# Designs tried in a protein design chat: VHH binders against DegV domain-containing protein DR_1986. Part 6

Target 1, 281 residues: DegV domain-containing protein DR_1986, of Deinococcus radiodurans (q9rsy3)
Amino acid sequence: MSIAIVTDSTSDLTPEHLAALGVTGVPLYVLFEGQLYQDGVQLSARQLVEGVRAGKAIPSTSQPSPAEFAQAYAQALEHADEVLSLHISGQLSGTVGSARLAAQEFGGRVTVVDTHTVTLGLGLQVLRAAELVRAGQSVPQIVQTLERVYPQADLRFTVDTLDFLRLNGRIGGASALLGGLLNIKPLLVVRGGRVDAGGRVRGQKKALADLAEHVRRYVSQHGGARVAFLATVGGEEDRAAVRAQLSDLHFQDMGDHEIGAVVTVHAGPGAVGVALEPLSA

## First folded at step 1 (VHH)

Design H1 (framework vhh_7sr4_2)
Fold by ESMFold2-Fast, scan of step 1:
Structure H1 (fold): chain B 281 residues (1-281), chain A 126 residues (1-126)
Amino acid sequence: as target 1 above (281 residues)
Amino acid sequence: EVKLVESGGGLVQPGGSLRLSCAASGFTFSSYAMGWYRQTPGKQRDLVADITSGGSTKYGDSVKGRFTISRDNTKNTVYLQMNSLKPEDTAVYYCAAGPSLEEYLAWLESGGYDYWGQGTQVTVSS
């Protein structure tokens, strides 16, 4: 049985990456200045950041409809016997709920998975699922593998301000980091499907050192790792600085990735992070 | 089975030009992405340029504006036109081929591909 993979645009995998993986991405939306834009298609992260910096209000986001998922599933099933659909955490978005409603119309041929993560955390799960499909594993075997991986998967990042997470209701447990002090850099994690506090440090240099040290500890604890380096617009040099601190470390390098428009609405400009998972499930 | 044969390397003075060719056989060339990598002794292979089956190109930062990658699907050949050569361009240049999924995976793992040629030496000196 052939398996098609469907994900959503919050995976932050580029159209080229999705095409290379044979994966269909369903776009989420940004509501910005009264207009609705498809993630990465009608609005880039850079355009969004420029608008906010020009004094426009922080945007909001919305999930794809069940009808959009049903269309994607019908198209995928023209070329495959079944669909594995992997999505952003149900605690961060209603996307997995829309996918599950659509899946009901396909008589068990569509399996929907809540990955409990976002951005390249989701992207790494999509890549692993594609590798396992290529290796000839069944949907139940792949799901079981992903369920073993996600508790070990890690997403750690720093942001310029908590306002973007707070105003859009995605700050989660990181609300404990709210305070009036300037030059305090929050460290944030995504574990178990929500944003949580990872610590606080004074100054950007210490925040970047924390991210690098976190990668080093993870690799040591797991005997290796797959590591993706992430940045929103304005974080590119800091992403490079984290990478440069790890030139002596052996890990599977999953590349440098730009965070897309929908995730940028929640993280804000200048965010830098790392997504990690173990080499084997 | 699969063969990738590079040619066109040689000795050239700084500021000179060379055109590398990679003749491919044993697979459906038009369906594969193709790339050029280079390696100096004791170092890993670095991406020089790649080209997808659809013709989209990507270049390493050190060669942008100086090198051009192209492909001819009727001849199963990928080319690298190298202009304004510098001493730091001295390396063994390797041709590589990978299907879309394997290209993505190998690229993320320091730009490896499914298949590699034997390499062709480029030396930029007097």
Scores: ipSAE 0.000, ipTM 0.125, lowest interface PAE 19.5, mean pLDDT 84

Design H10 (framework vhh_7sr4_2)
Fold by ESMFold2-Fast, scan of step 1:
Structure H10 (fold): chain B 281 residues (1-281), chain A 125 residues (1-125)
Amino acid sequence: as target 1 above (281 residues)
Amino acid sequence: EVKLVESGGGLVQPGGSLRLSCAASGFTFSSYWMGWYRQTPGKQRDLVADISSGGYTKYGDSVKGRFTISRDNTKNTVYLQMNSLKPEDTAVYYCAAGDSLYEEFLSYGPEYDYWGQGTQVTVSS
């Protein structure tokens, strides 16, 4: 039985990553200045950030339709016996719901997974699923492995402002970080499929040090890790600063990644983070 | 046992075209990166082109726009279409296979585990 993998654009995997893995990505959308754009196809994160910096209103986002998923599934099933479809947390987006509706048309040949994460947290689960398909595992075996990985997977980040998460209703438990003193930097996590508070520190330098210490602690506690370094537009130097603090640490380096337009709508420019998962499960 | 067999080499005049084929056996072809490297007498091997299991392609700077790599997973074969051939393209061309999904993800390129015997391409007037 051959298995095709489908994901969505909030994985922040590049077209090159998707092509290399043989994975199909279904785009989410950005509504910006009254126009609708496909994530990464019609609007880049940089274009979005430049518009906001020029004084335009913070955009909003929307999920792919069930029809778009049905088209992707039909295409995939021309070359595979079944589809494994991995998506952004159902707490952050209706995307998994659209995928599940579409999957009903395919008589059990499409399995939809809520990964309970976003960006390279989702991207790392897509990579793991592709590796397990390559290893000859069945869809039920892959799903069971991902269910073991999810409780150990971690996404930790800091943002310049909570306004982007607040305005679009994705602040979740991090609303506890609203208010307080000037120059307090929020530390955020994705847990249980939603954004939650990870702490508060005074100043950007301490926020970047917290991210680095979090990686160090995770690697120690899990006997190693896969680590992806993340930034939205404007966070690239800070991402490099986090990496530089970890030159003595041994981990499986998953590279430096730019967060895409849809996720940037929610995190804002200047965000920096790390996505982590165990080496095996 | 793993086997890579190149074919399609030969003598061609400048401006001509050749199509190289590499027939693979003894491994799960669809899971592997496939590549073409070339070696001129007395020099190191250079990357010509490679293609991931998912169809992502990379090309050496000297061949971009002239050569095209492709694969046929049903035939366990990788191809190199060579157009606008130049005398400096004269070399032994080697087929290579590597299993590196992790390196594919990072865009660092594959580690090649298996190599063919090579096929000679000569571009001469």
Scores: ipSAE 0.013, ipTM 0.328, lowest interface PAE 8.0, mean pLDDT 88

Design H11 (framework vhh_gocatamig_d2)
Fold by ESMFold2-Fast, scan of step 1:
Structure H11 (fold): chain B 281 residues (1-281), chain A 124 residues (1-124)
Amino acid sequence: as target 1 above (281 residues)
Amino acid sequence: EVQLVESGGGLVQPGGSLTLSCAASGFTFSDYYLAWYRQAPGKKRELVAGIYSGGSTVYMDSVKGRFTISRDNAKNSVYLQMNSLRAEDTAVYYCAKTPYDELFESLYGGFDYWGQGTLVTVSS
């Protein structure tokens, strides 16, 4: 029984990652200055950030349609017996709902999973699912493994401003950090499928040190980790600074990743973060 | 010792063609993913095209249909055939080798070796 994996563009996996994994990515959309763009296809994160920095209005995002998922599933099932479809948290996007609606057309051959995360948090679950497919595991076995990983998976980041999360309605529990952030950097987590407060520190240097210390603590508590380093456009040097603080630590390095246009709409430019999961589940 | 040596860059008019070559040594060439990246002044380095050990290829959207990556395992070389060149293609082009034999690890671990680059200028 062959299994094809489908995900969405908020996994922030590059075309090269998707090709290497044999995974299909379905794009979400950015609404920017009255025009609709497919994430990473018609609008890059850099183009978006350049527009925002030029003083243009903050954009918004939308989910793929059920018809787009049905097309992806039909194409995948031409070369596979089953589809495992892994998506951004249902609390952050209607994407998993569109996927579930489309899955109804395929007589149980498509299994849709809410990963309760986003960006490389989702990307790491996609990689794990692909590894388990290669190992010969069934869809129910893979889903069970991902459900064990979810409570241990971690996404921690800092942003230049909470305005992007606030104005697009994705600030979640991090709204507790509003009003007290003069000269203070917020630390944010994705927990229980939504953005939540992870702390507050004074200045960017301490925010980057917090991210590095969080990786050290996670690796110690879990006996190792897979670690991906994340930045939106403008955060690349700070991402490198976090990595540089961890040169003495042993972990499985999942590389440096650019956050795509859809996720950048919500985090804003200059965001830096880490996505972590255990080596085994 | 791993070495990657690019050649074939130069000045070309818009609509013209160039073929870039990367000569590799110091590793078992047939086992590795190789890629072409480019970097224009003031811009980030970006993937142009990649080729897996099995011959499968990937391309950035703006070059699909215009550029073709290929490899010759007997000659330890990877090539980028560039057609219908545009001013926006002006950049230093780099050949890159992965640090690992495993494709998943190599994509996530980054590249352990880059060539010195070859300049492509598209102008009249």
Scores: ipSAE 0.000, ipTM 0.161, lowest interface PAE 13.8, mean pLDDT 85

Design H12 (framework vhh_podentamig1)
Fold by ESMFold2-Fast, scan of step 1:
Structure H12 (fold): chain B 281 residues (1-281), chain A 123 residues (1-123)
Amino acid sequence: as target 1 above (281 residues)
Amino acid sequence: EVQLVESGGGLVQPGRSLTLSCAASGFTFSSYYYGWYRQAPGKQRELVAAISGGSTLYADSVKGRFTISRDNAKNSIYLQMNSLRPEDTALYYCAASDEFWEYLESTGSYDYWGQGTQVTVSS
């Protein structure tokens, strides 16, 4: 049987990446200045950051409706026998809940997976699922493989301020980092499907060095890795600085990625991070 | 510095099996994507099979007959070819790339290639 893959826009895979993989992305929304914008379609991350820097109100986000997922599933099933639907953590967004409600209408032809992560953490799992579909694996086999990857998957990042996570209610366990001294930079992880504290360092250079050292340790512990480098608008130079510290290390390079508008609402401008997974499941 | 060396080619009768090996050196083996390509006389080079960390890809013409595998301890990639047909006659190349996105965009965009090993299936 043929399998179509559906994901959401918080995967931060570009339209070009999605097209190359044959994957459909369902957009989340940004509420900005009283208007709703489809993530990456009607509002870019750069436009959002420019608006925020101009002193406009802090944006918020919303999930796709069950009706929007039902439409995506109906369209996918015009060209495939089954759908595998991979989404942002249910602890960070109601997106997986909307997908599950929509899936009920399709008589078992749609399988919905909570990936327990976000941004290229989700994007790497979408990529792995697409590879396994091309390899001829069934939906149950793919889900089993992804479940073996989840405990080893890693997403680590630093932000300029915790305000964006705090004000939108996504700070999770990283609330323990609030009230720190001046010039303390937080290190954050996504663990168990939510944002959590990964550490604190003094100064941006030490935060970038921590991300690079984390990649080195991961590669050593797992005998290799797939590594994606992430930044929100304003973090591109810092992303390059992390990469430059790893020029002597060998890993499967998944590229440099811009974090999209929806995820930027929560992380803020100037964020930089790495998404990691093992070579094999 | 990177080197790929193929071996195992030869003349075989239809219906028999052959195993090709590719020995890699000069880089960290486990960090790369590997593929087997073939070029038949007068035809364009085509992808036969590819392997990343944990996944494999096969051309429709060989799926179910050929198996690609890797041995990280030996820094080697293998292509097990079963039920060989005259149509499988070609020069077989091993290839390596460190970038997945290049691989997805087009076949043949690999960074490193071996010299090739001839497989002839004839009575």
Scores: ipSAE 0.000, ipTM 0.282, lowest interface PAE 12.3, mean pLDDT 86

Design H2 (framework vhh_7b2m_4)
Fold by ESMFold2-Fast, scan of step 1:
Structure H2 (fold): chain B 281 residues (1-281), chain A 123 residues (1-123)
Amino acid sequence: as target 1 above (281 residues)
Amino acid sequence: EVQLVESGGGLVQAGGSLRLSCAASGFTFSSYYVGWYRQAPGKQRVVVASIYSGGSTKYSNSVKGRFTISRDNAKNTVYLQMNSLKPEDTAVYYCATSPEEYFDLLESGYDYWGQGTQVTVSS
């Protein structure tokens, strides 16, 4: 049986990446200056950041409709026997709920998975699922592997301000980091499907050192790792600085990735992070 | 040696604008966090705006939408553009900086301060 993979645009895999993998990405939306834009198709993260820096209000985001998922599933099933649909945490977005509603129309041929993560945390699970499809694994086998991966998966990042997460209601447990100290950098994690506090440090250099130390600890504790380095617009040099601190460490390098427009609405410009998963589940 | 010199203060009428400059010397400016503080007579010193080495900015609620902080690393200078000034903005404005790598998890403070520049907004 042939399996098609569907994900959403918060995976932050580029259109080129998705095409190379044969994966369909369903776009989320950014509401910006009264206009609705499809993530990564009609509005880039750079355009969004330039608009906000020019004084425009922080945008909001919305999930794809069940009808949009039903259309994607119908199209995928023209070329495959089954669909495996992997999505952003149900605690961060209603996206997985829309996907589950749409899946009811397809008589068990569509399996929807809540990955309990976002951005390259989701992207790494999509890459793993695509690898397992190519290896001839069944949907139940792939789902079991992903269920073993997610408790070990890790997403750690720093942001310039908590305002973007707070104003859009995604700050979660990181609300504990709110305070009046302007030169304090928050460290954040995605844990159990939501944003949570990972610590506080004074200054950007200490935040980048924390991210590098976190990678070292993860690799030590898991006997290796697959590691993706991520940044929103303005964080690219800092992403390189984290990577440079790890030149002596052996891990599977999953590359440097730009966070897309929808996730940038919540993290803000200048965010830097790492997504981690074990070599095996 | 590290030195900060503020300029651009003065007397302005309510609704007017001023641009403050903070010129830095004696260090690798691009690696430093810079903040603007103000202190009115008989009041505590309060934060106004800050800018990280990477260009990211933060503002106090009292000035958000009216003030803009920016940096020119090539000129080792930070600016504070102050628009729609109010009598309540009258204060001595200070530039403060520290290396972003300075360790302080409990106490917040700056390693280096400028001499201050007076801003007076008349009614």
Scores: ipSAE 0.000, ipTM 0.118, lowest interface PAE 19.6, mean pLDDT 84

Design H3 (framework vhh_gocatamig_d2)
Fold by ESMFold2-Fast, scan of step 1:
Structure H3 (fold): chain B 281 residues (1-281), chain A 125 residues (1-125)
Amino acid sequence: as target 1 above (281 residues)
Amino acid sequence: EVQLVESGGGLVQPGGSLTLSCAASGFTFSSYALAWYRQAPGKKRELVAGITSGGSTVYMDSVKGRFTISRDNAKNSVYLQMNSLRAEDTAVYYCAASSPLDEWLEYLTGEYDYWGQGTLVTVSS
């Protein structure tokens, strides 16, 4: 049986990545200055950040409708026997719920997975699913593999301000970090499908060193890793600084990735992070 | 000029073993991902096994546990150890190399920079 993969725009895989993998991305939306924009199609992260920096209000986001998922599934099933649909954490978005409602129309041909993560955390699971599809694994085998990999997967980042997560209701356990002293940088993780506190450090230099040390420790504990380096607009130099601290370390380099517009609404500009998973196919 | 040369193919009995070798020249081997593909009579070319520059591997489900891919950067070579061979493993086997720039994408999509000429493996029924 042929398997098509569907994901959503919060995977932060580029249109080029999605096309190369044969994966369909369903866009989430940004509500910005009274207009609704499709993530990465009608609004870039850079346009969003420029607007916010110019004094416009922090935007909000919304999930794709069940009808949009049904359209994507119908299209995919024109060229495949079944669909594997992987999505942003159900604790961060209603996206997986919309996908599950749509899947009910397709008589068991669509399997929906809550990945319990976001951005390249989701992107790495999409890549692994594509590898396993190419290797001839069935949907149940792929789901079982993702269930084994997911508890070892990791997403760690720092932000310039907690305001974006707070104002849009995605701060989660990181609310414990509110009310810190001047020049305290929060370290954040995505674990169990939610944002949580990963620590506090004084100054940006120590935050970047923490991210680099986290990668080093992960690689040591797992005998290798796949590592993606992440930044929102304004975080590119800091992303490069994290990478530069790891020049002596051997890992599978999954590249430098820009966080897209929807995720940027929640993390804010100047965020930098790493997504990690075990070094396996 | 870039060259990939496969060897080790031949006729083998069901349940037997073969080791395929691919010798590479003309590029920085240690930086590239390598893969073995096969094409059986009347079928499309399919990925059998892959190995990245970092050493991670992937296998087609029907060969997992029977085949092992490995690389030797000092010898600019990639190998496919094939055990417990079956009649359905009969195919022309191709070595492929993907660039260091986007090896994880090329590895998954089958769009490789370089391909060998292939080596025939026939498993007698």
Scores: ipSAE 0.000, ipTM 0.155, lowest interface PAE 16.7, mean pLDDT 85

Design H4 (framework vhh_8dlx_2)
Fold by ESMFold2-Fast, scan of step 1:
Structure H4 (fold): chain B 281 residues (1-281), chain A 125 residues (1-125)
Amino acid sequence: as target 1 above (281 residues)
Amino acid sequence: EVQLVESGGGVVQPGRSLRLSCAASGFTFSDYAMHWVRQAPGKGLEWIGNIYHSGSTFYNPSLKSLVTISRDDSTNTLYLQMNSLRAEDTAIYYCAAGTPEDYLEFLRSGAFDYWGKGTLVTVSS
């Protein structure tokens, strides 16, 4: 029984990486100046950031239609017996709902999973699912493994401002960090499907040190980790600075990743973070 | 159970008019901004416009002279009136509901919480 994996563009895995894995990515959309743009296809993260910096209208985002998922599933089933469809948290997007509606027309051949995360948090689950498919595991076995992994998975990041999350309705529990304090850098987490407060520090240097210490602590507590390093446009040097603080630490390095246009609408430019999961299930 | 059901599609001749309807159930319709979106064969999504609970409408500038969006909160129905149809208007037309947030924040977020399954419009002579 062959299994095809479908995900969405908020996994922030490159088209090249998805192609190498044999994974289909369904794009979400950026609504910008009255037009919908496919994530990474019709609007890059850099183009979005340039538009925001130029003082254009505030962008927003939209999930793929059920018909787009139905098309992706039909195409995948031309080459596979089953589809495993992994998506951004249902608390952050209607994407998993669109996927579930589309799955209804395929007679149980499509299994849709809410990963309870976003960006490389989702990307790491896609990579793990691909590994388990290659290892010959069934869809129920893979789903059971992902259900064990997600409560241990962690996504921690800092942003230049909370305004992008607030204005786009995704600030979640991080609204507790809103206040008039000068030069305070928020630390944010995604766990259990929502954005939440992870702390606050004074200044960028302490925010980057917090991210590095969080990786170190996670590796210690779990006996190792898979670690991905993330940045939106403008955060690349800070991402490198976090990585440099961990040169002495042993972990499975999942690479440096650029956050795509859809996620950038919510995090804003200059965001930097780490995505973590355990080595085992 | 949330449900959005589009109707009124079909085959129409170029230059004619067509009105699409979207029947909503399972949520408080009057609290949502409603959107029309279309997808032509082999192409991406194109936002047509929206209408807020206040009756305010915003349109895609490329389409605003050709379409009118209206709503009837007493029947939980959204409408799209299309005039002077062209072959390039052939598409699946979707009804979508926005987030149940305050008016100003919704204008900024524009996210679609609920989608209909779509209705096909074919413009052909």
Scores: ipSAE 0.000, ipTM 0.328, lowest interface PAE 13.9, mean pLDDT 85

Design H5 (framework vhh_7xy4_2)
Fold by ESMFold2-Fast, scan of step 1:
Structure H5 (fold): chain B 281 residues (1-281), chain A 126 residues (1-126)
Amino acid sequence: as target 1 above (281 residues)
Amino acid sequence: QLQLVESGGGLVQPGGSLRLSCAASGFTFSSYWMAWVRQPHGKGLEYIATISGSGGSTYYSDSVKGRFTISRDNAKNTLYLQMNSLKPEDTAMYYCAKGSLEDFYEYLSSGDFDYKGQGTQVTVSS
């Protein structure tokens, strides 16, 4: 049976990449200065960061409606027998809830998965699902594989300030890192579907070294890895610096990725991270 | 302890009216978006209406626009749904649901709700 994949814009896969995969992306929204913008369509991450740096009002985000998911599912089912719908953690966004409400109207033809992650953590699961669809696996087989991958998946990052996560209510367990001294850099993880504390180091150089060493440990522990390198606007050079520290290490390189506008509202400019998953599950 | 208790359902003829109530406890009621959702027998959940913490903003599904009115009494921690011009297709179990905190990132959110009650049955039949 043919399977269409639907995800949301917090996967941070480009429209070009999604189109090449035959995957539909449902946009989340940024509310900024009284205007509502579709993620990556009506507002780029760069435009958002420029607005924030100019001292404009604090942006916020909102999830797609159940009606928007119902439209995406109806459209996908014109060209496929089933839909597999993969989304940002239900602890970070109501997006998966909107998707589940919409899915109930389609008589079991739509399967909704909470990926328990965000950005390229979600993006890597979308890529794996697309590979498994091309390999001829059924929806239950793909879901089982993703459920084996999820406990091994890893997202680790550093931010310039915890204020963006705090002000938008996504700081989670990383609230334990508040009140640091000057030049202390937080290390953050996404674990169990929420942001949590990964540590503290003094200075940006040590934060980037931590990310590189984390990749080395993961590759050693799992006998290899699929690795994506992430940055919000302003973090591109630091992302390159993390990659440069790993030139001697063999892993499956999933590329350099820009974090989109919605996720940038929560992480802030200058964030750098790595998303990791095993080669097999 | 968060608790939502729905009431006011019953049997009515087509064209009739009912008012549903939801008594909320265990959270700061006035700070949260609230919603009504329904589930017809053997079918999925359908969003009906949502209301902001202050009551200043409301949204309705197309199936009920102009017929149903969502409201709240924050002094009594109670959510209401006034249902007019009822149709057989409105027959369902109705649940009230707690949404998110009323702040910027939740302003236009819908469908992100906790369902904590057993619901109240509405049957529209002659």
Scores: ipSAE 0.000, ipTM 0.109, lowest interface PAE 19.1, mean pLDDT 84

Design H6 (framework vhh_podentamig1)
Fold by ESMFold2-Fast, scan of step 1:
Structure H6 (fold): chain B 281 residues (1-281), chain A 123 residues (1-123)
Amino acid sequence: as target 1 above (281 residues)
Amino acid sequence: EVQLVESGGGLVQPGRSLTLSCAASGFTFSSYAYGWYRQAPGKQRELVAAITSGGTLYADSVKGRFTISRDNAKNSIYLQMNSLRPEDTALYYCAADSPYEELWDYLSGYDYWGQGTQVTVSS
């Protein structure tokens, strides 16, 4: 049986990358200056950051409707026997709930997966699922593989300010990092589907060194890794600096990625991070 | 770490029996409903048998020949397959239906799956 993959825009895979993989992305929304924009379609992360830097209020986000998912599933099923639908953590967004409601009308042909992560953490699971589809694996085999992978998956990042996560209610356990001293940089993780504290360091150079050291430890512990480097607008040079610290290390390089508008609403400009998963599981 | 591991598959002649076992770990076993699915080459995946708090259910193709059971003390699910036929040849999967809605979702509401065990019925 043929399998189509559906994901959402918080995977931060580009439309061209999704098209090359044969994956359908359903956009989330940004509410900015009283207007509703489709993530990456009607509003870029750069436009969002420029507006905020110009003094506009920090925006908010919303999930796709069940009707939008139903349309995506109906279209996918015109060319496939089954759909595998992979989404941002249910603890961070109602997106997976909308997908599950839509899936009910398709008589068991749509399987919805909560990936317990976001951005390239989700993007890496989408890439792995696409590879397993091409390898001829069934939906139960793919789901079982992802179930083994996600407890080992890691997303670690640093932000310029915790205000974006705090104001939109996504700070989670990282609220323990609030009230730091001047020039304290928080290290954050996504584990168990929520944002949590990963540490704190003094100065940006130490934050970038922490991210690089985290990659080294992960690769050593797992005998290799798939590694994606990510940044919001303003974090691109720092992302390159993390990568430069790892030139001697052997890992599967999943590329440099820009975090999209919806995730940027929560992380803020100048965020830098790494998404990690094992080579196999 | 949630895991389901199937065992007991293999090559068997028509009319014989096999017992498949599914060992569950990493979660509260007694809270979950369980099922066996199978997929034959060139066929659609189908539910074979399920066991819930409300009882057992079976596909018409296996009714009277297969029996599903659970042992909560051993965290295990079993599928006793009697009077096997060539058409029972398939990859058999153990599945668990989580009481937690936020976890993995699958066809027929099963959240967790094993890797499968091959059953081949041939003379």
Scores: ipSAE 0.000, ipTM 0.084, lowest interface PAE 24.0, mean pLDDT 83

